# Ledger of designs, part 324: VH-VL binders against q9nrl2r1430to1533

Target 1, 104 residues: q9nrl2r1430to1533
Amino acid sequence: GGVHELSAFEQLVVELVRHDDSWPFLKLVSKIQVPDYYDIIKKPIALNIIREKVNKCEYKLASEFIDDIELMFSNCFEYNPRNTSEAKAGTRLQAFFHIQAQKL
Short names: E, the ipSAE of ESMFold2; O, the ipSAE of OpenDDE; V2, 0.75 times the mean of E and O plus 0.25 times the DockQ between their complexes.

## First folded at step 19 (VH-VL)

Design cc13 (framework fv_nezutatug; at its last look DockQ between E and O 0.87; V2 from the best seeds 0.79)
Fold by ESMFold2, look of step 19:
Structure cc13 (fold): chain C 104 residues (1-104), chain A 121 residues (1-121), chain B 107 residues (1-107)
Amino acid sequence: as target 1 above (104 residues)
Amino acid sequence: QVQLQESGPGLVKPSQTLSLTCTVSGGSIDYGYTWHWIRQHPGKGLEWIGTIKYSGRTEYNPSLKSLVTISADTSKNQFSLKLSSVTAADTAVYYCARGPYTSDNYYMDVWGQGTTVTVSS
Amino acid sequence: DIQMTQSPSSVSASVGDRVTITCKASQSISSYVAWYQQKPGKAPEPLIYSASYLYSGVPSRFSGSGSGTDFTLTISSLQPEDFATYYCQQANSFPLTFGQGTKLEIK
């Protein structure tokens, strides 16, 4: 809610996108490149989708915004074993997010 | 705000199955979080019982593994604990809790109020 | 299993005192320790995650430090509302384990 909260959501998404470890999360996983992904992950989401939802004012509470970002990380950890580049990037980006989210 | 509320019987007889439910409000149980059961014996510390992830995958305390089942019902926005073959040693306050789904940092950021369960003949 | 050893088991202190509670892990857990406050008759409340990060709304008199195996929770100036039991938790790996607790009594 409110103009300051929407601006804060956009600022946080921009910080996440700019982070070195954002690469697994920028857009939805390709069905062609990863054929079984959508059999395992039932609620796919990515930073471009979250940013679009912010732009369309679809988040009414900070908790809704946080939930989508946590879902993004959870999908990563559910699909990818912990020793993969994707899971390691997710771990670092999530830690960054938890620090930045304190500002909300 | 996400809120968690435990419910279930306060008294259970030895050898029976303890069944508890945690009702989640202000958020969805199938969004990317982990959901935990923790208990606290009278006048003592905290013991983790187990965790269910938003995906339905579970982790259990090895000391309880053959006795514990944690499940989720997304249509009711609830997750549940069943502990079989209880003894007096299972008398405790039982808490449900939420944490972020992480790869290596499983802390709890929201707790229920707790429910007291007594196992007595 | 990673054992968490908390010290002291209890402490009695006056308002305004600096109180330090320590927690030692039986093996390295990096910085993955959480601290909880539990007031009588209530559920635990989160204070600190990742050794040193305060939850929103936690007073700045609380701080945490440490890495590896040795961790500290500090209350810089004890207030009457800080009467509680404090628990550390290793968050690094399953099974998740807690310290035995430190009961803080205000004189």
Scores: ipSAE 0.637, ipTM 0.900, lowest interface PAE 1.4, mean pLDDT 92
Fold by OpenDDE, look of step 19:
Structure cc13 (fold): chain C 104 residues (1-104), chain A 121 residues (1-121), chain B 107 residues (1-107)
Amino acid sequence: as target 1 above (104 residues)
Amino acid sequence: QVQLQESGPGLVKPSQTLSLTCTVSGGSIDYGYTWHWIRQHPGKGLEWIGTIKYSGRTEYNPSLKSLVTISADTSKNQFSLKLSSVTAADTAVYYCARGPYTSDNYYMDVWGQGTTVTVSS
Amino acid sequence: DIQMTQSPSSVSASVGDRVTITCKASQSISSYVAWYQQKPGKAPEPLIYSASYLYSGVPSRFSGSGSGTDFTLTISSLQPEDFATYYCQQANSFPLTFGQGTKLEIK
């Protein structure tokens, strides 16, 4: 490792994590706290996982990175009704992401 | 980049079932998006038919709900439309499209080129 | 169902003109409106999402505005390639619905 400028993906992940509405997405949902989550969501993902993939240079295309982020949001909306705090946070964070993604 | 392509018979007889398939390339249909069918009668505007989410959950146009079935085949990376008991009113260009999965903002950001279906005896 | 009333149905304009197309929703839909451009024999192409955000690659002469029930698509200076039919769409709730379309023709 060494000191280097953050890639566009790295920068965007940092911005997403620092966003006020990132709290539902920072790490994988706890099976203990939400026992039925993994019965419903078959492709779980979170920002810490995406960040790790970015750090490992696993994304070759912007579309691959975007797909994982969209999966993260879709999981949230699939599991959480619209009126939940998680869904509302997800809606705002996704809107932010969609704006930033246009620059990738 | 993701691409969508409609396919199916261009001619269907009245009372039969219209069957179309949308083949997705450059992306997976079970990966965080919504998938839509839209149609356009000759010289007319756009009409939403239905949506299937990556999870398999569906939404249908109430005016067509009893006649429409949308399904997905992840092994082929396809999703399909079936419209039963067709009439001349179902003659149209049929489009498949993709959009983000949201709580309340379902727009289409990628479209297929469309396929013409004519209902005629 | 949410109805989208689009106006005008058609408009004739010249290159360089400012063109405005309006959509009115039958009930408030926040900013959840998309705009599409369709040329003859082609599929619709997305222009704007969430009322005012342009897709990548869309020229800056296109802009969208509005919230609640009244929405506007504006082309600040019409170019030859902009002659087409435009559609608004409410994206807020199912069933998804489109405006009737606006055919923009050359004067």
Scores: ipSAE 0.898, ipTM 0.950, lowest interface PAE 0.5, mean pLDDT 96
ESMFold2 (binder alone), look of step 19: mean pLDDT 92; pTM 0.947

Design cc14 (framework fv_nezutatug; at its last look DockQ between E and O 0.90; V2 from the best seeds 0.75)
Fold by ESMFold2, look of step 19:
Structure cc14 (fold): chain C 104 residues (1-104), chain A 121 residues (1-121), chain B 107 residues (1-107)
Amino acid sequence: as target 1 above (104 residues)
Amino acid sequence: QVQLQESGPGLVKPSQTLSLTCTVSGGSIDYGYTWHWIRQHPGKGLEWIGTIKYSGRTEYNPSLKSLVTISADTSKNQFSLKLSSVTAADTAVYYCARGPYTSDNYYMDVWGQGTTVTVSS
Amino acid sequence: DIQMTQSPSSVSASVGDRVTITCKASQSISDYVAWYQQKPGKAPEPLIYSASYLYSGVPSRFSGSGSGTDFTLTISSLQPEDFATYYCQQANSFPLTFGQGTKLEIK
């Protein structure tokens, strides 16, 4: 808790957004472009939503923030087969996140 | 601060079904993680039993054939193990564990305390 | 199934000693190895993931290395709290498998 944790969450989200492999995660998947996505993924989330939640101080604990980011990756791996560009990007970005999250 | 706690009977007779429950606190089992059962035989090492993902999809150790079932109850924040037709070889300490949902690197970052199960006449 | 062969089965050592434990996979698993420490009567605790990355709070005297089939865990200067059993785990594919363990005992 406190202002130091909120600054750390903001910094981590910025680093995730700036990472080359962030492209599948910036915004929610379009239902028009991917009609079956929301039949399979029950709790959609993306970096823009997480960043908004940080800005609105909606995370009470670091674990709540970490859980939303892990959910984002898990949705990617649940929907996308292992060899897709989306799953490969997710794998690399998640590995980067796990290193950065140790600093929280 | 996620914590896992196993519960269930400590003594089971041969041919019965072993039923264990893992209660999760400080986090939700339907958040994007994998949930595992592992056991440790007396004087031997660790054996992975199976995994349930937040979506309800499961993976089982093929050495346990059709004897194992893992399920989740999101309303109670619990996941459970059933192992049918137990023998003395199923005597072990049983652990539940959590790992991040990954595509290719299934390590375990949180473990329960373990519960001892003895299969004996 | 991928078998993990861990050696030695036990090590006797003194505080301050350097200890190396090895783990060999029956097939290539890239760097997808985890290491766990287990003290008597306690659950395993994570030490290392992806062969070489330490968990937060793990002392820097622990290090891991390797890729492919051959992996090592090294403790550069043993402390009293390091006497425990250590397990490697291949994390690459199901079924997940563990080494048989290495018991590190005080001399």
Scores: ipSAE 0.510, ipTM 0.878, lowest interface PAE 2.0, mean pLDDT 91
Fold by OpenDDE, look of step 19:
Structure cc14 (fold): chain C 104 residues (1-104), chain A 121 residues (1-121), chain B 107 residues (1-107)
Amino acid sequence: as target 1 above (104 residues)
Amino acid sequence: QVQLQESGPGLVKPSQTLSLTCTVSGGSIDYGYTWHWIRQHPGKGLEWIGTIKYSGRTEYNPSLKSLVTISADTSKNQFSLKLSSVTAADTAVYYCARGPYTSDNYYMDVWGQGTTVTVSS
Amino acid sequence: DIQMTQSPSSVSASVGDRVTITCKASQSISDYVAWYQQKPGKAPEPLIYSASYLYSGVPSRFSGSGSGTDFTLTISSLQPEDFATYYCQQANSFPLTFGQGTKLEIK
């Protein structure tokens, strides 16, 4: 506990969450709302899960953190066609992430 | 850091099937990326062969589609290329590569060192 | 298929020179272009993605620009280690396609 400076991972997660295009990624997809999602996506993940992993210091390498973020985007693009709002938001957010990831 | 390494026979006879494997280390192939095969004929440019996504879905070069199969083995953390009915025109350096999974921006950010395959009687 | 017409095919230059390589896409591909550097006997190495973004570790003398159909790779001040073959690639749609390459040779 206690107040401390955010790590690079924590800061980036905060930036991702605050991004206008984060809405598809904030939490896991609802099985009730999207009944076939988990038949297609085998490794579900979301920003709240990644944030929790960061808070628990589960990422030892930047590559591990990046992998989970990329998984999050890949899931979106695997399930959602290019012309959907989710895919379009994901495209913009991923582009933002790729720029920020180069600084890690 | 992720690394890719191509492997397979360097010599293949005409009409036979070229078979190559890309072994990935430092990362999992069933995690959020696309995996590519590219080749380069001696003294020539780069030619995309095909792509397999982490989900197992594939994309192939139309000029080679009927002859190409790309597959993945997550248990070995490998993905493979099979090119059937090879001719001298298939002599090339073959590269495997990784890129992000996107909707519309498929670039390669990590490459293997390449492996030379010669088609000869 | 989207064709990438790269020019010039070859260019001779000296250390310190400004070098420009161009790729023209047969149709608009937004900024979905990547650039690679390849040295003899080596695999291509990525330089730029999304037309203008440098990979970490790539010297700042490299830059990319363009959108739509016309794209440019620029080396502001050529260094000895920059003599190589460069390739553009459209990343927008399958089949993925490369430019013919530009061999940058020492004058």
Scores: ipSAE 0.891, ipTM 0.949, lowest interface PAE 0.5, mean pLDDT 96
ESMFold2 (binder alone), look of step 19: mean pLDDT 92; pTM 0.950

Design cc15 (framework fv_nezutatug; at its last look DockQ between E and O 0.90; V2 from the best seeds 0.77)
Fold by OpenDDE, look of step 19:
Structure cc15 (fold): chain C 104 residues (1-104), chain A 121 residues (1-121), chain B 107 residues (1-107)
Amino acid sequence: as target 1 above (104 residues)
Amino acid sequence: QVQLQESGPGLVKPSQTLSLTCTVSGGHIDYGYTWHWIRQHPGKGLEWIGSIYYSGRTEYNPSLKSLVTISADTSKNQFSLKLSSVTAADTAVYYCARGPYTSDNYYMDVWGQGTTVTVSS
Amino acid sequence: DIQMTQSPSSVSASVGDRVTITCKASQSISDYVAWYQQKPGKAPEPLIYSASYLYSGVPSRFSGSGSGTDFTLTISSLQPEDFATYYCQQANSFPLTFGQGTKLEIK
């Protein structure tokens, strides 16, 4: 396809994905690798899902987009103790997101 | 644009249980975030009472823990506060608030308007 | 528990003045401090999170700084609508705690 100007949501998702601390969030957690994950996390979500929603223009309000991103972080902190690599990465990425979200 | 609104009786007798509800609109309480109760005695500062995560896990102020229960009703999109054995010291404006779910940075980015509760015989 | 010692308890100033409010934590809390503004009969409103980041809509005359134990809220040039009570809050760990508040009054 052609070159397109990214929306604010698209641009932010790109920045999140490119962030060094995005690795826990790129795709849904594997039930095979983490058998108890979906017993604990009832509303799973990941950046690839959010990106797809953005591409489909499913977010009408910035608050809806923000809610999904926050859910993604909430899930991470709910499942992963503070001292895990996932939680630490999530903490840094969330801080980055909170700064960027103020521009939305 | 999430909004929070406190509700409950404005007058409670000593030794009774104070019961308040926070109704959330424009968002869902089971969709991430952390939900807080804070109070403010007349002419005084702010005191954190407790919090409930979207998962239902709770945190309580140790000074009030034995008397406080926070719960959530996802079907009504509400979370509630119960404070037992109240005294005049529990007279205050009670606020509910929302903040991000974090590991170590629990600030409150949305507040309700507050509801006044008076403890009197 | 982490105590937040806020100072001063009250300050009188005029429109256009520079005002500084400080908050000292009893132990190091990194940059996990929030600031709130409260007007009489109203709920607190968030101003700053993570010590130095302003919420959207907060005027740029507000600024926050600090890390570790010492934190500062600064209003570079007071406006009439800024006269209120301000609170710091440590957001690092439970139990969450607030400073005693600073009442900013018109001189």
Scores: ipSAE 0.855, ipTM 0.941, lowest interface PAE 0.6, mean pLDDT 96
Fold by ESMFold2, look of step 19:
Structure cc15 (fold): chain C 104 residues (1-104), chain A 121 residues (1-121), chain B 107 residues (1-107)
Amino acid sequence: as target 1 above (104 residues)
Amino acid sequence: QVQLQESGPGLVKPSQTLSLTCTVSGGHIDYGYTWHWIRQHPGKGLEWIGSIYYSGRTEYNPSLKSLVTISADTSKNQFSLKLSSVTAADTAVYYCARGPYTSDNYYMDVWGQGTTVTVSS
Amino acid sequence: DIQMTQSPSSVSASVGDRVTITCKASQSISDYVAWYQQKPGKAPEPLIYSASYLYSGVPSRFSGSGSGTDFTLTISSLQPEDFATYYCQQANSFPLTFGQGTKLEIK
């Protein structure tokens, strides 16, 4: 809602981006490098897109912001087998996010 | 805030199919969560029935797998439970719930109000 | 299937008491335990996830601990609104399973 809440979203996105396990989530998956990704994942999203939406004040509620971040992790777990580096990074970053999101 | 509301008949005859619907408001069922059905038997505890992922993939309790179907209708923002060949043992309060889609940690962060279903002739 | 055994089945306690509820898993589940509070006639409400992390809005008198097979929910100073039934849940693998519950009653 307010300027204070939008600053909290930005701070949380910055914390996620700076986390060691953010590397699979910084930008959208390349269709050239991963041709079948967009056949499986219908609502692609990444941290750079979420950060842009925060900058444009597109989130009216904290729940909308949280939903986009959860979608980002869900896409990772839906596409990647559990034993992959991407899924393991996603698991650790999501756990970090759940702790930080309690502060919203 | 996301809210979940169960609906369906309160009374079902033995051998019939129990049909319940969970209506989701304040959020979208295809938006990256896992959606669950749980029931609570009189004088007994909670039992997980099954789940449907935002993608449509399902997981069922093996004890019910041949009897249970969970489905979603994204246009109505609803997911549903069908339980066939019910008996008195299926008398319970039925809850729908939501949790984050995780790789290995399936907890529920939002619950519906619950609806009582009685199986009786 | 992973069975969750809660102890005790019921507790009679007074306002201000420290109450401890335990939950034992039939095999190791790391810290993948959730705790729920259910008041009479209401749906369960989340208290704790990942054994020790409180949900937003849960009073700090609640705490959780444990890993592997043995888990504990503690209420440090019981309040009148805490009289309810408490359930643990293993969140590690399907089928998801719950403890049988612990009913906390006023003495």
Scores: ipSAE 0.592, ipTM 0.897, lowest interface PAE 1.7, mean pLDDT 92
ESMFold2 (binder alone), look of step 19: mean pLDDT 92; pTM 0.950

Design cc16 (framework fv_nezutatug; at its last look DockQ between E and O 0.53; V2 from the best seeds 0.00; counts 0 for: pae E 12.1 > 2)
Fold by ESMFold2, look of step 19:
Structure cc16 (fold): chain C 104 residues (1-104), chain A 121 residues (1-121), chain B 107 residues (1-107)
Amino acid sequence: as target 1 above (104 residues)
Amino acid sequence: QVQLQESGPGLVKPSQTLSLTCTVSGGHIDYGYTWHWIRQHPGKGLEWIGSIYYSGRTEYNPSLKSLVTISADTSKNQFSLKLSSVTAADTAVYYCARGPYTGDNYYMDVWGQGTTVTVSS
Amino acid sequence: DIQMTQSPSSVSASVGDRVTITCKASQSISSYVAWYQQKPGKAPEPLIYSASYLYSGVPSRFSGSGSGTDFTLTISSLQPEDFATYYCQQANSFPLTFGQGTKLEIK
């Protein structure tokens, strides 16, 4: 809700974007480079989209923001086997997210 | 807030198909989670039976693979277990459970209360 | 299939005691271990995920540690509500598997 809560969301998204393991999540997966992605992932989302939603105050509840972040990781783990670079990056970034969220 | 409730017959005859349904309330079957069936034999530990993703993808315990089918009906907010050709060895408490799509693990963060199924003639 | 071996199978302890339960995986599962508490007649309840992270609402007297194959659950000062059976679970790969359980009972 308030401006303080949205500022916290912005701070958290900025930290996620700056993290070394953010590279699979910065923007939506390319249909040209990964043609089958959208056959498997029906609710795609990425950090650039989440950041835009924060900036536009589109999250009415903290739970909505958290749900989008967790959806982003869930998509990564559904599409990518656990031993891939993408899944490993997702694991590390999600752990970082959980640590940062505890500070709220 | 999310609650899971198992339903189905408590008594099943040998060779029949065990059919159970898990009803989800206080939330929805969606992309953020995987949905599981687990059982616990009398006086024993827990055995994972299988899982279903929102996409319809399934994973089954290899020991049960040819006998088990898990399906979902998102319009009813339910997912179901069928276990064919049951024997007395399938007598157990059956749980449905939910697990998040996290890179941390495939774990069960919400469990149903469990339903006892007895297989006897 | 990854086997999870818990030790001990049971432990008798008093309120206020420190208890440690161990779980060993038959092959490396990095930190992909969860711990559950099950009280008589109830479904399991989640305690810990990713070896060391507490679920929301779990008291801080519970802690977990480990990586690779060796994992521990520690209860720093037992309370009356902690007498239950505890299970570890490998969450690394299918089929998902559980330890055989550790019954924690009052002495």
Scores: ipSAE 0.006, ipTM 0.612, lowest interface PAE 12.1, mean pLDDT 87
Fold by OpenDDE, look of step 19:
Structure cc16 (fold): chain C 104 residues (1-104), chain A 121 residues (1-121), chain B 107 residues (1-107)
Amino acid sequence: as target 1 above (104 residues)
Amino acid sequence: QVQLQESGPGLVKPSQTLSLTCTVSGGHIDYGYTWHWIRQHPGKGLEWIGSIYYSGRTEYNPSLKSLVTISADTSKNQFSLKLSSVTAADTAVYYCARGPYTGDNYYMDVWGQGTTVTVSS
Amino acid sequence: DIQMTQSPSSVSASVGDRVTITCKASQSISSYVAWYQQKPGKAPEPLIYSASYLYSGVPSRFSGSGSGTDFTLTISSLQPEDFATYYCQQANSFPLTFGQGTKLEIK
């Protein structure tokens, strides 16, 4: 497609991806690297998947977009103990997201 | 878009089990978030009862833990509260609520309208 | 358990007044405090999360501040629709606990 102005969802995804604490969320967890992940997490999701959904205009409501992002964070905290680097990164990124989400 | 609605009997006899259900619409209880039960005795403040994560893991108020069970039914998109051996002290408005799954910051961003439960013989 | 001591228990004020409600935690809880507004016969409604962030739709006359143990909710210029009961909540540790509430009444 042609060059166009980013939607609010697109812009927020870009900001999330560029955030220093996005590294646990950029793509789906590897089953090879984390063999038990998908035994625990039943609805996996990541920023690259969410970005693709945004690009395909699959989100009709802001609540749908927010739900996917919150699922992503929920999965992180469900699998990772609070003292892990992943959980700590998630905590900071989620806080950032909550602020930005109020503008949607 | 998400809405929560409490339901259950408004009158319960002493020593019986109080049973309430929170029906969620506009969202799914197995799709992230944390789900809470809170109550408010007449003319009093708010008391947290317990919570259930989207995964089914629960947290309970220690003062009520031995008497409280919170469960979820994803097929009906509901989560429930059971409080056993009720007394007059359990008369209250009961609220269900939703909040983000955070690990360290559990606030409630969506509430049901509440349902009144009276414990009386 | 973390206790939340809210003050005052009640306050009378007039439209246009500046109103301040405080909440003190029994131990440090960083910025993990939420504030709610409750009108008679209604469910609580969220105002502020993480001590100082307003929910969408909340008027800018509301503000929250504080960290550690001392927190404040401020209404810069009271409006008729602001007369209600307000609650603080510590959101950091289980069991989750609320302040006892502040009833804001019309003078």
Scores: ipSAE 0.880, ipTM 0.946, lowest interface PAE 0.5, mean pLDDT 96
ESMFold2 (binder alone), look of step 19: mean pLDDT 92; pTM 0.951

Design cc17 (framework fv_nezutatug; at its last look DockQ between E and O 0.37; V2 from the best seeds 0.00; counts 0 for: pae O 4.8 > 2)
Fold by ESMFold2, look of step 19:
Structure cc17 (fold): chain C 104 residues (1-104), chain A 121 residues (1-121), chain B 107 residues (1-107)
Amino acid sequence: as target 1 above (104 residues)
Amino acid sequence: QVQLQESGPGLVKPSQTLSLTCTVSGGSIDYGYTWHWIRQHPGKGLEWIGSIYYSGRTEYNPSLKSLVTISADTSKNQFSLKLSSVTAADTAVYYCARGPYTGDNYYMDVWGQGTTVTVSS
Amino acid sequence: DIQMTQSPSSVSASVGDRVTITCKASQSISDYVAWYQQKPGKAPEPLIYSASYLYSGVPSRFSGSGSGTDFTLTISSLQPEDFATYYCQQANSFPLTFGQGTKLEIK
């Protein structure tokens, strides 16, 4: 725990942000640009918010951190049909995340 | 760590409705996972019954679709199975399970202990 | 529906043996295969996802391989605690389907 675990969370978030397929997940979906998003997605979250929660030490357990990232992907798959660029990016980034998360 | 526990009657009479509940602890059922019911017939393998997404959407095995209902109660952190018009063929061990919502790769990473249901007169 | 044909149905083997279990999908499913171990009287436990990735805590003697239609679970050196039934599952599309199982008996 503690300091080493927080460093691992930060490193994983950085790797997710740097991944080519992070573009749908960097910040919350704009209500102006996508007006119906918040009618469908009730627990929005994005990488910038997760990174802030890591920096503020809001995650007590690795499972809490993992759950927020999984929620981020689940929102993507719930809102976007399978054949969209967003869903395909989500599929690839989630696969990368699942490999990295096994190290936590 | 998330844990799943099945509950419900062990004996059900033919033509009745089987009703099972899965209680989830250590995690929230509306937090972005997919929740499954699977059964295992005596001396046979595993059969997927259906799933409910964190959003409340459902998927059912076509072989059971008109007979099965899966629902969630977020206030109790539970999801449930109702299977109507049961016969002896529905005798099985029933499991609840969880998996990541992946859109195209539905594996199960946590399983409940299972509960035995016998259908007999 | 995608059928998963698992073989052999049962295996008797000695401690230290290499054991191979195969699973064949009725159509291509990429690497969307999971493997589970089930000990008598217990729930299935996850071993492998996406054909080849071990869950944390799974012994390294377990490995998986395959893509498309043909998949393999290998135990490189059988241990007494590996007595169990093993199932593959296609994870690609609904309805989710499982292989018939392979019962591993240790001599």
Scores: ipSAE 0.574, ipTM 0.890, lowest interface PAE 1.7, mean pLDDT 91
Fold by OpenDDE, look of step 19:
Structure cc17 (fold): chain C 104 residues (1-104), chain A 121 residues (1-121), chain B 107 residues (1-107)
Amino acid sequence: as target 1 above (104 residues)
Amino acid sequence: QVQLQESGPGLVKPSQTLSLTCTVSGGSIDYGYTWHWIRQHPGKGLEWIGSIYYSGRTEYNPSLKSLVTISADTSKNQFSLKLSSVTAADTAVYYCARGPYTGDNYYMDVWGQGTTVTVSS
Amino acid sequence: DIQMTQSPSSVSASVGDRVTITCKASQSISDYVAWYQQKPGKAPEPLIYSASYLYSGVPSRFSGSGSGTDFTLTISSLQPEDFATYYCQQANSFPLTFGQGTKLEIK
């Protein structure tokens, strides 16, 4: 515990979560609300899970962190057609992420 | 750097099933990309056969759909093509390729060297 | 299906020439177009994606433009190594389709 400065990963997750287009990614998709989601998406992930991994120091390399973020977007794009709000939000958020990731 | 390599028999008899495997090295077929099969008949242009996502979801060329099966084995970092009931028209160089997957872009940014498959009795 | 009509089918040019290849889509595909270069006996190599973005390592003499239905690949000053067959491809939707190709030959 204790107060400490956020790591680069922590800071980036915070920025992603606070982004206007983060709403599709904040938590895992509900199986109740979207019954077929997990039939299609085999490696589900969300920002809350990634945040937890960061907090637990499970990412040893930036590439590992980036991989999970990319997986998150990949899942979104696979399930959601291009013209959906989710896909559009994902596209914008991913672009934002790619810019921020250059700082890692 | 990611490399793709096609493998399989170079000669297939008519009516048999053409089977090819693409082995990916230097990267994973897990996510973030779409994996493609493309072929080129001698002296002709490029024809898309089909694609597979990391989830196992597939897309096929409608002209070949009933005859094509694409699968992936993530444990071996491979994906495969099966084309049933082949004829001379299926003689071609077969390429596997990778493309970034961003939901709306289906480019091929890395290609295998290609493997020649001849259909002959 | 989206048809990609590529022109010309072949073109002869000299080193130093400006070369333009055109691809027309049967319907609007935004900027979802790729260009590939293929040399004899070799696999296609990517040149351009999203109509105008060069892949890393591609010489700056290559450029792409267009949106909607009309797309162009331009080589500003042809080099000896540029003689090859070029293909456009729509990346908008399945089935993925290629242009029939343009063979660029030495004059």
Scores: ipSAE 0.019, ipTM 0.704, lowest interface PAE 4.8, mean pLDDT 92
ESMFold2 (binder alone), look of step 19: mean pLDDT 92; pTM 0.950

